# VH-VL binders against q08179r182to404: the designs that were tried, part 8

Target 1, 223 residues: q08179r182to404
Amino acid sequence: KLIEIRKKTSEFLHETLEESNLITYNTIENAEKKQKFLNFFRKLYSAKEGKIMTFQHDEISAIAQMFKNDSVLDNLSRPQLAAMSKFMSLRPFGNDNMLRYQIRSKLKDIMNDDKTIDYEGVESLSQEELYQACVSRGMKAYGVSKEDLVDNLKVWLELRLRQKIPSVLMVLSSTFTFGGLPKENYSKAFSPLAEKKETKSKYDDLLDLYYDGILQVLSSIPD
Short names: E, the ipSAE of ESMFold2; O, the ipSAE of OpenDDE; V2, 0.75 times the mean of E and O plus 0.25 times the DockQ between their complexes.

## First folded at step 1 (VH-VL)

Design r6 (framework fv_prolgolimab; at its last look DockQ between E and O 0.65; V2 from the best seeds 0.00; counts 0 for: pae E 4.0 > 2)
Fold by OpenDDE, look of step 2:
Structure r6 (fold): chain C 223 residues (1-223), chain A 119 residues (1-119), chain B 106 residues (1-106)
Amino acid sequence: as target 1 above (223 residues)
Amino acid sequence: QVQLVQSGGGLVQPGGSLRLSCAASGFTFSDYWMYWVRQVPGKGLEWVSAISDSGGSTYYADSVKGRFAISRVNAKNTMYLQMNSLRAEDTAVYYCAKEGYSYGYFDYWGQGTLVTVSS
Amino acid sequence: QPVLTQPLSVSVALGQTARITCGGNNIGSKSVHWYQQKPGQAPVLVIYDDSDRPSGIPERFSGSNSGNTATLTISRAQAGDEADYYCQVWDSSTYVFGTGTKLTVL
């Protein structure tokens, strides 16, 4: 039931995110960052127009870091907020501000939990703790081995704490990564360029999936 | 503006105890992890302790584990460092520090408090 | 235990560019932060996350990080830039500071 709900919610988010403006034009004081931002989205829009574009992980990360949780949340529609709440295992109720508050509160908890986990080590968590941690972050957890859950959280921590990806984007990315959407639903016009490794680990694969998810989220931002 | 104002410290004999305080203002104190970092005079910086936003999680450098206790009272916007069983090697200027917007660094520092452990 | 190695001292002429390095094994995979400390004062964050500047820090300060070396660059050096500079990283369970570099402006 949970998997089905998440799948449906993910599909809904995919449809509605395309209609939402996730970006509050952050007056980035840095001219270089501004240019990088513009170039990225120009490239992304070109991809939407049919040009095949590739994006490197560092490129995606750099842009993702320019977003803030509050700014993103403030630009989500009510249906999006409701869907996100459900995906995060929240019970959405009340007006838009209440939904945002609930999501914001949950994100705050996750952010603090990430730090705690990072200090203590992912391997120190019990299976139940790992399960709950993954579920709260929008990851597939049911039927997943402890080893895989550990890997999932490690990747999460890498992106969230090392690459400084905003938690809101991470959760939204999880909807793409773990939503169980057919590959056909993904835009083929753009793809993250994975580092050519001779042997890819499960960790690497998961990392790639998240970057792809992040890219998809960013691509859903209207012009 | 963010301000961290420290108090406490001073001269103590080996085996003695001191309590440091750090009063925070200019930001939502309860939303940030806080830290203690020390510096031996004329030497580099050493991380001492960390405390989570709620105070539920605390962490210590190996050099101070079992002897130091970090705590916070969010309602008072104040963080503390209880230092017990002090040693000569604990002699340093102690700084309270605020976690940055992102993880892993300190964006604001207190003025520092000198702790001298000497017989 | 990661060790961050900095030169003991760096000298720069007034108006010239100073570069302070921070060496560490695969430091390029970590976020490096930089602090300025003047005598008798607390450290001040000047660069975070390799290359980002806090508000109030002049554009003359820039940072880079790749491979095994992070670099703090101070262009158009001023007399007021004379200070000790420390690099810093988070290493899973602890915070690690560099040994520090004394910058002298001539």
Scores: ipSAE 0.821, ipTM 0.930, lowest interface PAE 0.6, mean pLDDT 90
Fold by ESMFold2-Fast, scan of step 1:
Structure r6 (fold): chain C 223 residues (1-223), chain A 119 residues (1-119), chain B 106 residues (1-106)
Amino acid sequence: as target 1 above (223 residues)
Amino acid sequence: QVQLVQSGGGLVQPGGSLRLSCAASGFTFSDYWMYWVRQVPGKGLEWVSAISDSGGSTYYADSVKGRFAISRVNAKNTMYLQMNSLRAEDTAVYYCAKEGYSYGYFDYWGQGTLVTVSS
Amino acid sequence: QPVLTQPLSVSVALGQTARITCGGNNIGSKSVHWYQQKPGQAPVLVIYDDSDRPSGIPERFSGSNSGNTATLTISRAQAGDEADYYCQVWDSSTYVFGTGTKLTVL
């Protein structure tokens, strides 16, 4: 079953991401961005050490935007690339460069599909098209209502096309929701501002979930 | 070095047709969406059309929908804009433009081609 | 089609800081891009994704975006900065350009 494969590969990726350096500080060109990067990771590592910290969505997006798909993929090990390939329903094959090519091609297909869906509107998709779109992006789709699938896809498009979150980080964030520990077991200090809302929509809940996933991926970067 | 070289502009009568060309070099053309943006002399910029990297999806501003057709031939690294049923208000400098490193902006522009629709 | 409102013109003295605003409802939730256009020339990208500079653009150019206003800031203005400036966003089915601002360097 796809869901079992995704759970297993997600668990492996989350356990091993700390062994990877997903970005190098010196590749950040803007001096203000370098300072934001440094301050963010100081704050994140303080949270890892038990200090209670709050992370805003804008703050998480600003840092995530500094990552590039190629740079992330270049820093993933062969087993991690194979796991990511399996998570994306690809058959891992060949050497490291072939695996990176396979993943890049899939991410490019998803990005082109993202643009097409955004132009046409999520509401234009048939039930089957909507289901396949969510499955292709690593979203949980089995047993999910049509309204929730629509909201999931809208959140993905918001983060990918408007917040400019790299697709590789979006996929890694999706792996977080399949594997790892239940949300209750991780520090609240890692969570975005979700709990400040008195009332929130399903869309807002999903947005918070994706930001949580992105934050978890970022927290996997070694000190 | 990225370059977009345009051709095919000129004077055309109302109701006439004209085809613009945009030849690309210095990047993998088949990996990027391409666009047409126009500018009436002395006025602002207006997006006209978009084409996906494969050419399988095309999009148009409401002002040109049904009259203009965008296309590309990846083997030739060239994009086209076929303009039919031209109106005086289509008079503008037309720019071809390349999708940026990330989605939603234009990182390189052609030199522009003037299209004048008048008798 | 949403409208992005810019001041018609902005004047700045040589060596001083110019600020060009781009107003739009909830524009802070969108990525804003800025183009410089000199008479008779194609637009040139000067800022993308709110605050990033393309290779070759001086660090004097910076951008910000929050709430209902995005701002292009040009520090230590030079004569060569005199041009029309346009903001731009992707808004679902369309690319929306601002009304344009002419920057004059005195």
Scores: ipSAE 0.007, ipTM 0.565, lowest interface PAE 10.1, mean pLDDT 82
Fold by ESMFold2, look of step 2:
Structure r6 (fold): chain C 223 residues (1-223), chain A 119 residues (1-119), chain B 106 residues (1-106)
Amino acid sequence: as target 1 above (223 residues)
Amino acid sequence: QVQLVQSGGGLVQPGGSLRLSCAASGFTFSDYWMYWVRQVPGKGLEWVSAISDSGGSTYYADSVKGRFAISRVNAKNTMYLQMNSLRAEDTAVYYCAKEGYSYGYFDYWGQGTLVTVSS
Amino acid sequence: QPVLTQPLSVSVALGQTARITCGGNNIGSKSVHWYQQKPGQAPVLVIYDDSDRPSGIPERFSGSNSGNTATLTISRAQAGDEADYYCQVWDSSTYVFGTGTKLTVL
């Protein structure tokens, strides 16, 4: 039920996201950030031509940090806001401003919960607490081992609390992580640059997966 | 203009109790986590306690767990630290501090109040 | 609780560049924050998240963090920069402060 709703809303968001201008170059604060933005999207445009381009995690984080939650939400249509609300397990109703308020309120609740979990330690959570934390963040949690739930939540906390990826982008990227990366775009594909270890951990693989989701959201922005 | 104005403190005997207050203005108090940090002579800065924006979650350094209680009343824009079973090693200047823009640091501090625990 | 290691004192000539280090195991994987404290005053945040400046802090204050060392850099040092400086991290359930560095401007 929940899985089916999330797959349908993810599909709608994926096919409509290109219609929204989530960030405007001229509103970026300083010249260094503007240059990073230009360099990143020129590289990304090359990848859209079907060439294989890889991106380091810190490149992706630096660009993602330029987005502002309120600006992103202001540029989403009502059907997109409703789909996002449904993905987040909210009951959408009211006008656009009511939907934006509901989403902002939920994101604030998740951020406070993130801080609480970080204080208490992810491994101190019960199975039910881990399950609810992962589900509320758009992760698959049914039938997942406690150890895997811990690793998923640790990756979320790293991205949200240390890497400062905006919460709206985290939710949008979850639609790609939950619903699956597009096979057509995946075959033309971006691959995040992973930490170079002889044997990568499950945590490292999950971190790459979530950065791929963020990269998919960023690649949906019109040039 | 963000202000944190502290009150309380003073001289107390070992085993005694004190309550510190921190009155906030210039920001929406109920949106931010709040903290107590103390400065022990010769030992530098030490985090003491944290409280979530709603007051629903409280956290303590191991050295004060079970003896200190942080609380807040958002309608009064005020945070408190109840200190019980005080020991000589609790002697310090106590600062209240506000959560910063992002996670894990303190952007504004109160003026500090001295707590001295001595027989 | 572990502490972050800082040099006890650093001296800098007026107008020159001061560098204050903060050492910790794998500190480059953590966000490092810096506070200035003048005698009899509360600490004041001067750098957060390794390199970001809060409003009102001059651009001559900068920060970096990699490997086992974070560094606060004060270019064009002024007499008013003379103070104690503390680094700080968040480390799972606790805040860890550095041992403090007295900066003297000569």
Scores: ipSAE 0.393, ipTM 0.762, lowest interface PAE 4.0, mean pLDDT 84
ESMFold2 (binder alone), look of step 2: mean pLDDT 93; pTM 0.944
ESMFold2-Fast, scan of step 4: ipSAE 0.006; ipTM 0.499

Design r7 (framework fv_prolgolimab)
Fold by ESMFold2-Fast, scan of step 1:
Structure r7 (fold): chain C 223 residues (1-223), chain A 119 residues (1-119), chain B 106 residues (1-106)
Amino acid sequence: as target 1 above (223 residues)
Amino acid sequence: QVQLVQSGGGLVQPGGSLRLSCAASGFTFSDYWMYWVRQVPGKGLEWVSAISDSGGSTYYADSVKGRFAISRVNAKNTMYLQMNSLRAEDTAVYYCARGLDYGGYFDYWGQGTLVTVSS
Amino acid sequence: QPVLTQPLSVSVALGQTARITCGGNNIGSKSVHWYQQKPGQAPVLVIYDDSDRPSGIPERFSGSNSGNTATLTISRAQAGDEADYYCQVWDSSTYVFGTGTKLTVL
């Protein structure tokens, strides 16, 4: 099943992402952003060492926005590109550049679709359209109710269109959802230990899950 | 050990009604989507209906939409297919089947129940 | 609405390799699943997601899917493989089954 393919490709990507330089300090365009980037990764490194640190959604978004789809794809190896292609329900073929083109084209299609769905409203989608939209974006769609599919798509649109998170990071974030829960040290450092807060809606829980996934992708960048 | 046991088939007149049942055991019923697939004797397979794990979403093939109603009672580990306004072309063996999601594959099937619509 | 075309019948000699095709426009972009059905019995899933085997299905069963054709391959055919075989895809709005192929083991 697609679930099994996504689980296998997610596990492979999680194991290998630390081998990739998804962004370099010197590609960041101004001094203020460079300082913000450095401060964020110092904080993230401290969290990896076991120090309890809290990350605000706004700070995660600010750093994630500095990544560009092309730069991330250029720094993924062929096996990683093939895994990402398979995760996105594409058939990997050709050389590295052809794989990058294939993924880039898919991400562009998703971005255009995001704008259309946002304009028309998630609730305007048929069940078939909703299912395909979620599957195409690497979301957990299997065994998921229509209400949950709607919530997942709304969270994706919030992060993608309003928080301007790059599509490639959104897809990689989804692989952490399929591959398992956040690492134990990550969970201790970034998430509240008490899981019984009554004030969060299902939408808010999904939003936190996606931010946690993005943070985990960012934490895989070599120090 | 996954089992799907069907009942409720039989002979019915055109325009009549019939209710099929599918009793599940050996797995957590509420975690799985359930389906009905039929087969005219000597012919191929045709998907009929699907119901989500919670029972909140139901789907039908165009050929049965408006006449058939799928339902489930998770507390009883049982799924149903209510067939109304039956036609001769509805004559088939009806299979219940399990899947993890909408749009996937059918990993386990019931034994089948023959429904004959004839005068 | 889409049609998945299979040959009506395929014959294979005992111990030889049988190949059953499933033709559909751009079927290589979809996930194809295969079911085995013996007379008077319910279908059994033998291949899912183009090439994966469920637990309990012999290694002799394999699948492929590219372009406009998906193929179920049964190596070292046994008498017990004689059955009807159906391919299946999900096509955005419905589950589509192939026309079915009767495999005869000679």
Scores: ipSAE 0.000, ipTM 0.418, lowest interface PAE 19.3, mean pLDDT 79

Design r8 (framework fv_prolgolimab)
Fold by ESMFold2-Fast, scan of step 1:
Structure r8 (fold): chain C 223 residues (1-223), chain A 120 residues (1-120), chain B 106 residues (1-106)
Amino acid sequence: as target 1 above (223 residues)
Amino acid sequence: QVQLVQSGGGLVQPGGSLRLSCAASGFTFSDYWMYWVRQVPGKGLEWVSAISDSGGSTYYADSVKGRFAISRVNAKNTMYLQMNSLRAEDTAVYYCARSEWELLDAFDIWGQGTLVTVSS
Amino acid sequence: QPVLTQPLSVSVALGQTARITCGGNNIGSKSVHWYQQKPGQAPVLVIYDDSDRPSGIPERFSGSNSGNTATLTISRAQAGDEADYYCQVWDSSTYVFGTGTKLTVL
């Protein structure tokens, strides 16, 4: 049962992600970006201590963009790589370099598919194609309407292709969304609180959910 | 209905070669990773080799690396283990097995086993 | 190389509970599968992912896994449960089987 596999791997990743340094401060290339990184994580750690903080979408994207797929994968342990591989419907096997290769290969396939879907339009996909696309990206898809599958995929494409969020963070974000409520070591005092609109669409709610997932991944980084 | 049927075992002299076959039926063979596991008579189980569902990735235990080659022909629903430079310590019953992704890669279906004896 | 240590043999009286342990460093962080093997037969999966049963396996078979020890529990032991039992994990670059335990039902 894929649902059980994804739940178990999500729980494992949530429990162990804080043991990994997904980015080192010294790899950030310029002083302006380093200052933004520090300010963001100081704000995030304050939120984890119970202070109510507001995170804008563009500030989350700016920080997420500083992460590189290869650097993140290099800093994940072998059990974490195996869990991520299983979450992505791959059969994990081999040493850590083999696992990284499997994950990179899958992410590349998804990226190429993302570009093709974006070019042709999400609405051009059949129900079955939408279902498979969402499942392949770690989204919950069983029992989800065609309209909601379309919105999920549109949000993925916006974050991945336009906001340039690294694929690895997108997948890790999906594990926080798919795995249910955050573990006790994660604070609900933080979330991406976008400027309130007079009328909010389902797409905007879903976008907030994905940014929340990204924020939860970032919040797992030890200070 | 779901089964793996093995063939190709026998007596081989040290340094010799042998090819084992594992024929699958009752399931979509091309959807499953396949494995070889061996057992020295009276001893425990030892993993030997693995092959991905497409055949694009192959893996080996250190004890057989460079001597054994796993392959599959999905159109024939068959997997093979080519064993070269055989040694006395390779004497074992060889099982083919599939892993089920939904069972966290547990080996849920096993072949009947093929005895390989390496002796002079 | 990682090693999964099992007791060589375990004896249980008919109708009583047998426990077979599988010891390994941080084994609680891994998915443990258990196989039953009767003489002259291929192994049969009896527990997967620490505690789940495949279709056809009686509820008297159960499993647990925490810390450095995984345990296969066979309640209301029957004569037909006499077999060798092996635990198994995937560990980084290989599949590791336990040393095996012979269960005798008295």
Scores: ipSAE 0.006, ipTM 0.450, lowest interface PAE 13.8, mean pLDDT 80

Design r9 (framework fv_concizumab)
Fold by ESMFold2-Fast, scan of step 1:
Structure r9 (fold): chain C 223 residues (1-223), chain A 118 residues (1-118), chain B 112 residues (1-112)
Amino acid sequence: as target 1 above (223 residues)
Amino acid sequence: EVQLVESGGGLVKPGGSLRLSCAASGFTFSDYYMSWVRQTPEKRLEWVATISSSGSYTYFPDSVQGRFTISRDNAKNSLYLQMNSLRAEDTAVYYCARDFYGDYFDYWGQGTTVTVSS
Amino acid sequence: DIVMTQTPLSLSVTPGQPASISCKSSQSLLYSDGKTYLNWYLQKPGQSPQLLIYEVSNRFSGVPDRFSGSGSGTDFTLKISRVEAEDVGVYYCMQGTHWPYTFGGGTKVEIK
């Protein structure tokens, strides 16, 4: 099953991302951005050590925007690249560069598809097109209502196109949906974002879930 | 160079216990699923246990479920198999193997012999 | 559990001649990701098993091009175009499509 594949590859990626340096600090050009990067990860480490910290959406977006698809892919090991490829329903083949090319090509296809869907409107998609769009982006889709699929895709487009979150981080964040129960350290890091506003909509719940996923990917980065 | 070195095999009586170890080197141990595969005196290969890269997922065939436990220590690059309630049919050479996402075993150790006999 | 049936039980081959080994599964090995998880291993006398072919037809690192794998669904073949002395041993097929992993009974290849 696709669900089984995604669960297995998600668990693997979740556990092994801690061994990967997804961004090199020295690649951050701007001194102001470097300080924000350091402050953000200091805050994450405090959360991992048991302190309850509040993470704002704009904070997460600002840090996520510092990542580039090629830089992330360059820092993933061969097993991690193969797992990501499997998660994206691709057949892993060749050397590391071939795997990176395969993944990069798929991410480019998704990005172009994102622009087209956004232009035409999510509501213009047929049920089958909507299902396939969600599956292609690593979302749970089987047994999910049409309105929930629409909301999921709208959240993806908001993060990808308007918040400019790199597509590689979006895909990696989706793996936490299939990773099973999170470990103690990860649950502590996300406690503040788990709190719900009284007037929160379904869309807002999904948006928080995706930001939580991005935060989990970022929390896996070693210093 | 990828190396896997098993230890802990020996002679035990039926109903006894034994703990096998596997020392890994030459690769990032925490990136791989790890498995134990045994070879019977009749030379049949039988999968015994698999553990995910983190240790969060473990898999066993029905023949050893509840009797065997697989664990790992990623800080020490070590894999373990705790075997309880041993039976004559558990007599085999036990191999430690590196497991590529549950697909195939790309490297195997030299094996350690377990004999269950009265 | 998926049953793997391997034929023949043994082969005695003159050096330089071809050899062919068959592996049949009790159900399709095609996985939902479009891949077929059938692998071949060689155990040389006194040595541990070693990977030869993974996912039907991919040669593992360092495996000579005289080895080739083919097949689909439930029927798979390992071919050695010209058997050499170094190829003596027992060949095993294995499926990784479903838990539990299962192996074929082995085919012993000897030089005549």
Scores: ipSAE 0.000, ipTM 0.435, lowest interface PAE 16.9, mean pLDDT 80

Design y1 (framework fv_necitumumab)
Fold by ESMFold2-Fast, scan of step 1:
Structure y1 (fold): chain C 223 residues (1-223), chain A 120 residues (1-120), chain B 107 residues (1-107)
Amino acid sequence: as target 1 above (223 residues)
Amino acid sequence: QVQLQESGPGLVKPSQTLSLTCTVSGGSISSGGYYWSWIRQPPGKGLEWIGYIYYSGRTDYNPSLKSRVTMSVDTSKNQFSLKVNSVTAADTAVYYCARGKYSSGWFDYWGQGTLVTVSS
Amino acid sequence: EIVMTQSPATLSLSPGERATLSCRASQSVRSYLAWYQQKPGQAPRLLIYDASNRATGIPARFSGSGSGTDFTLTISSLEPEDFAVYYCQQYGSSPLTFGGGTKAEIK
């Protein structure tokens, strides 16, 4: 089943992501961005040490935008690339360069499709088209209502097209949101005060889940 | 700013086709990110959604009206249109065109409305 | 189709008073609910979207709350220009549906 494959590949990626340096300080383009990057990770390390810290969506987006698809893919091992390929419903085969090429090609196709869907509107899609779009992006889709499929796709488009989150981070964050509940210790470190009695839309709930997933990917970067 | 304006005959005979056009100004109908709708309001009653169209031509109609309704879009004129076939006195209403936010369903801009009376 | 029921049908209040308008959906629409204001001879004006977000240019005295099937529009202190008909609308499921409206009138 696709669900079983995605759960297994998610678990593997969660266990091994800390072994990879997804970005280095030296690749960040200007001094102001470098300082924001350092300040963000100081805050993140403080949270891991037990200090109560919360992270705003804008803050997470600013840091995530500094990542490049190619740099992330270059720093993943063959087993990690194979796991990501399987998660994206690709048939992993060949050497590291072939796996990277397959993932890059899939992400490019999804990005072009994102622009088309955004232009026409998510709600213009049929049930079958919505289902296929969500499956292609690594989302839970089997047995999911049309309303929930729409919400998932809307959140993806917001993060990809407006927040300009790199596609590779979107895939990696999906493994944290798809493979079950986020890791409890990371979620507690980032959002200790989750007892809010505020009205949230399904869209807002999904947006929070994706940002938490991105934050967990970022938290996997070594000190 | 974005403005919508309805136009068409204010009087239609029973059994004929009601035909209305909405002209969009201050923004492009083909810009994407939006859908274009018709909503009607019989005198002294509430609002009823008729349907929407995207600039691509994809439509969705209220099932209660689907057999009688057709919408079309003309991107070169920045217009979209409504046709309601086989009208009766029950179709007498103020007809509004409105812009809907894509990926949502709320309407941010409305035309002023045009009264269409179905009478001999 | 999802049926939207608004109550009361008519609300008679004086300027300065607090107004509370109710909207109920026959099944869950999550937070996909909008509120509109309509004055005689005019098109509806968007007030609130996603149950609680104020539209651009809408005064702070207007607030929305609720989720699922039960929603409320509150006007904290009525101004003379607030006496109008108010409609709720769901977009959680097609077809899009509106409530029957609540008329706010001067006592």
Scores: ipSAE 0.000, ipTM 0.448, lowest interface PAE 13.4, mean pLDDT 80

Design y10 (framework fv_concizumab)
Fold by ESMFold2-Fast, scan of step 1:
Structure y10 (fold): chain C 223 residues (1-223), chain A 120 residues (1-120), chain B 112 residues (1-112)
Amino acid sequence: as target 1 above (223 residues)
Amino acid sequence: EVQLVESGGGLVKPGGSLRLSCAASGFTFRSYAMSWVRQTPEKRLEWVATISGSGRSTYFPDSVQGRFTISRDNAKNSLYLQMNSLRAEDTAVYYCAKTYYGSGRPLDYWGQGTTVTVSS
Amino acid sequence: DIVMTQTPLSLSVTPGQPASISCKSSQSLLHSDGKTYLNWYLQKPGQSPQLLIYEVSNRFSGVPDRFSGSGSGTDFTLKISRVEAEDVGVYYCMQGTHWPYTFGGGTKVEIK
């Protein structure tokens, strides 16, 4: 079952992602971007040490935009590539280059699909089409209402098409935000006290959740 | 430009509850962490609570942890402090304050304050 | 909690003369990000605290250049090169490096 597969592959990726250098400081293209990158990760490191740090969505997007799909995939190990492939409902086969090619092809398909859905409008999709779109993007879809599937897809499109967050980071972020996986330790580092939500819309809550997932991927990068 | 206006202070008995509000204007409220800082009758300043721009992260010192909650309504540009199980030592002027960039940055703008008196 | 100690408790200054306030922390305020989050605030009589200096030595917008901050580690100083009547009030140092954030006890500056 896909839920079981996604749970196991997510757990494996969570445990091993910190061992991968998804980007190196020296690959960033200019001094201003390097300084922003360094400052951002200093804040993340401070948060991991238990110090209070806040992150605005614009800050997260600016840093996430510095990543390239190819660079991230080149720095993942064979077991990580296989886990990512399985998470994306692909059958892992061949050597590292074959796995990277399959993942690249799948990410390209999703990107083209994103543009088509955005053009037609999320509300134009049938419930079955919404279900398949969410499943293919690593979202929890079984037992989810059409309204919630629409909201999830709208948040994905905002981050992918308007915030220009790389597809590979979005997929890796989904492994941290997939329903049924505990993220207690990480959530506690950023929010030691759970707060009730009184006025936030479902869309705003989902947007926060996705940005949190992106932060979790970024926080897995060694200092 | 930047303006913060507190309200909700008053006299309350020990063990009682009180909710403070802060109305913000002149800046993009949702983009900044907000804090409550109190000043005791002895003029000592104490940090009370901080909330992230999104409202997802909240922070308290041990002295108020479990008794106070901080929240915000970004659609209304409003900040709140719910104070429960109030003690005499919570008597203070409570200030709403804006952070420059994230927690630990300076509190660049403060409101006028609202007085809370806990007395029997 | 980090203890912030200010000296002196109060200071009486003749107008135009310099003033110096010390702030000492029980632990280093050097953050892992390379910055030192030591801030200075002034509370004028009947007013809310206002930011003067942030991150040791940076003057906040609108703050006169007669105010300067310096220091590192655990020892910090706020200097006023020539005290004016409008500078009367209580000065507070505050650390934002270690949670929970803490303030000094304050230094009252009065005109002789």
Scores: ipSAE 0.000, ipTM 0.412, lowest interface PAE 19.0, mean pLDDT 79

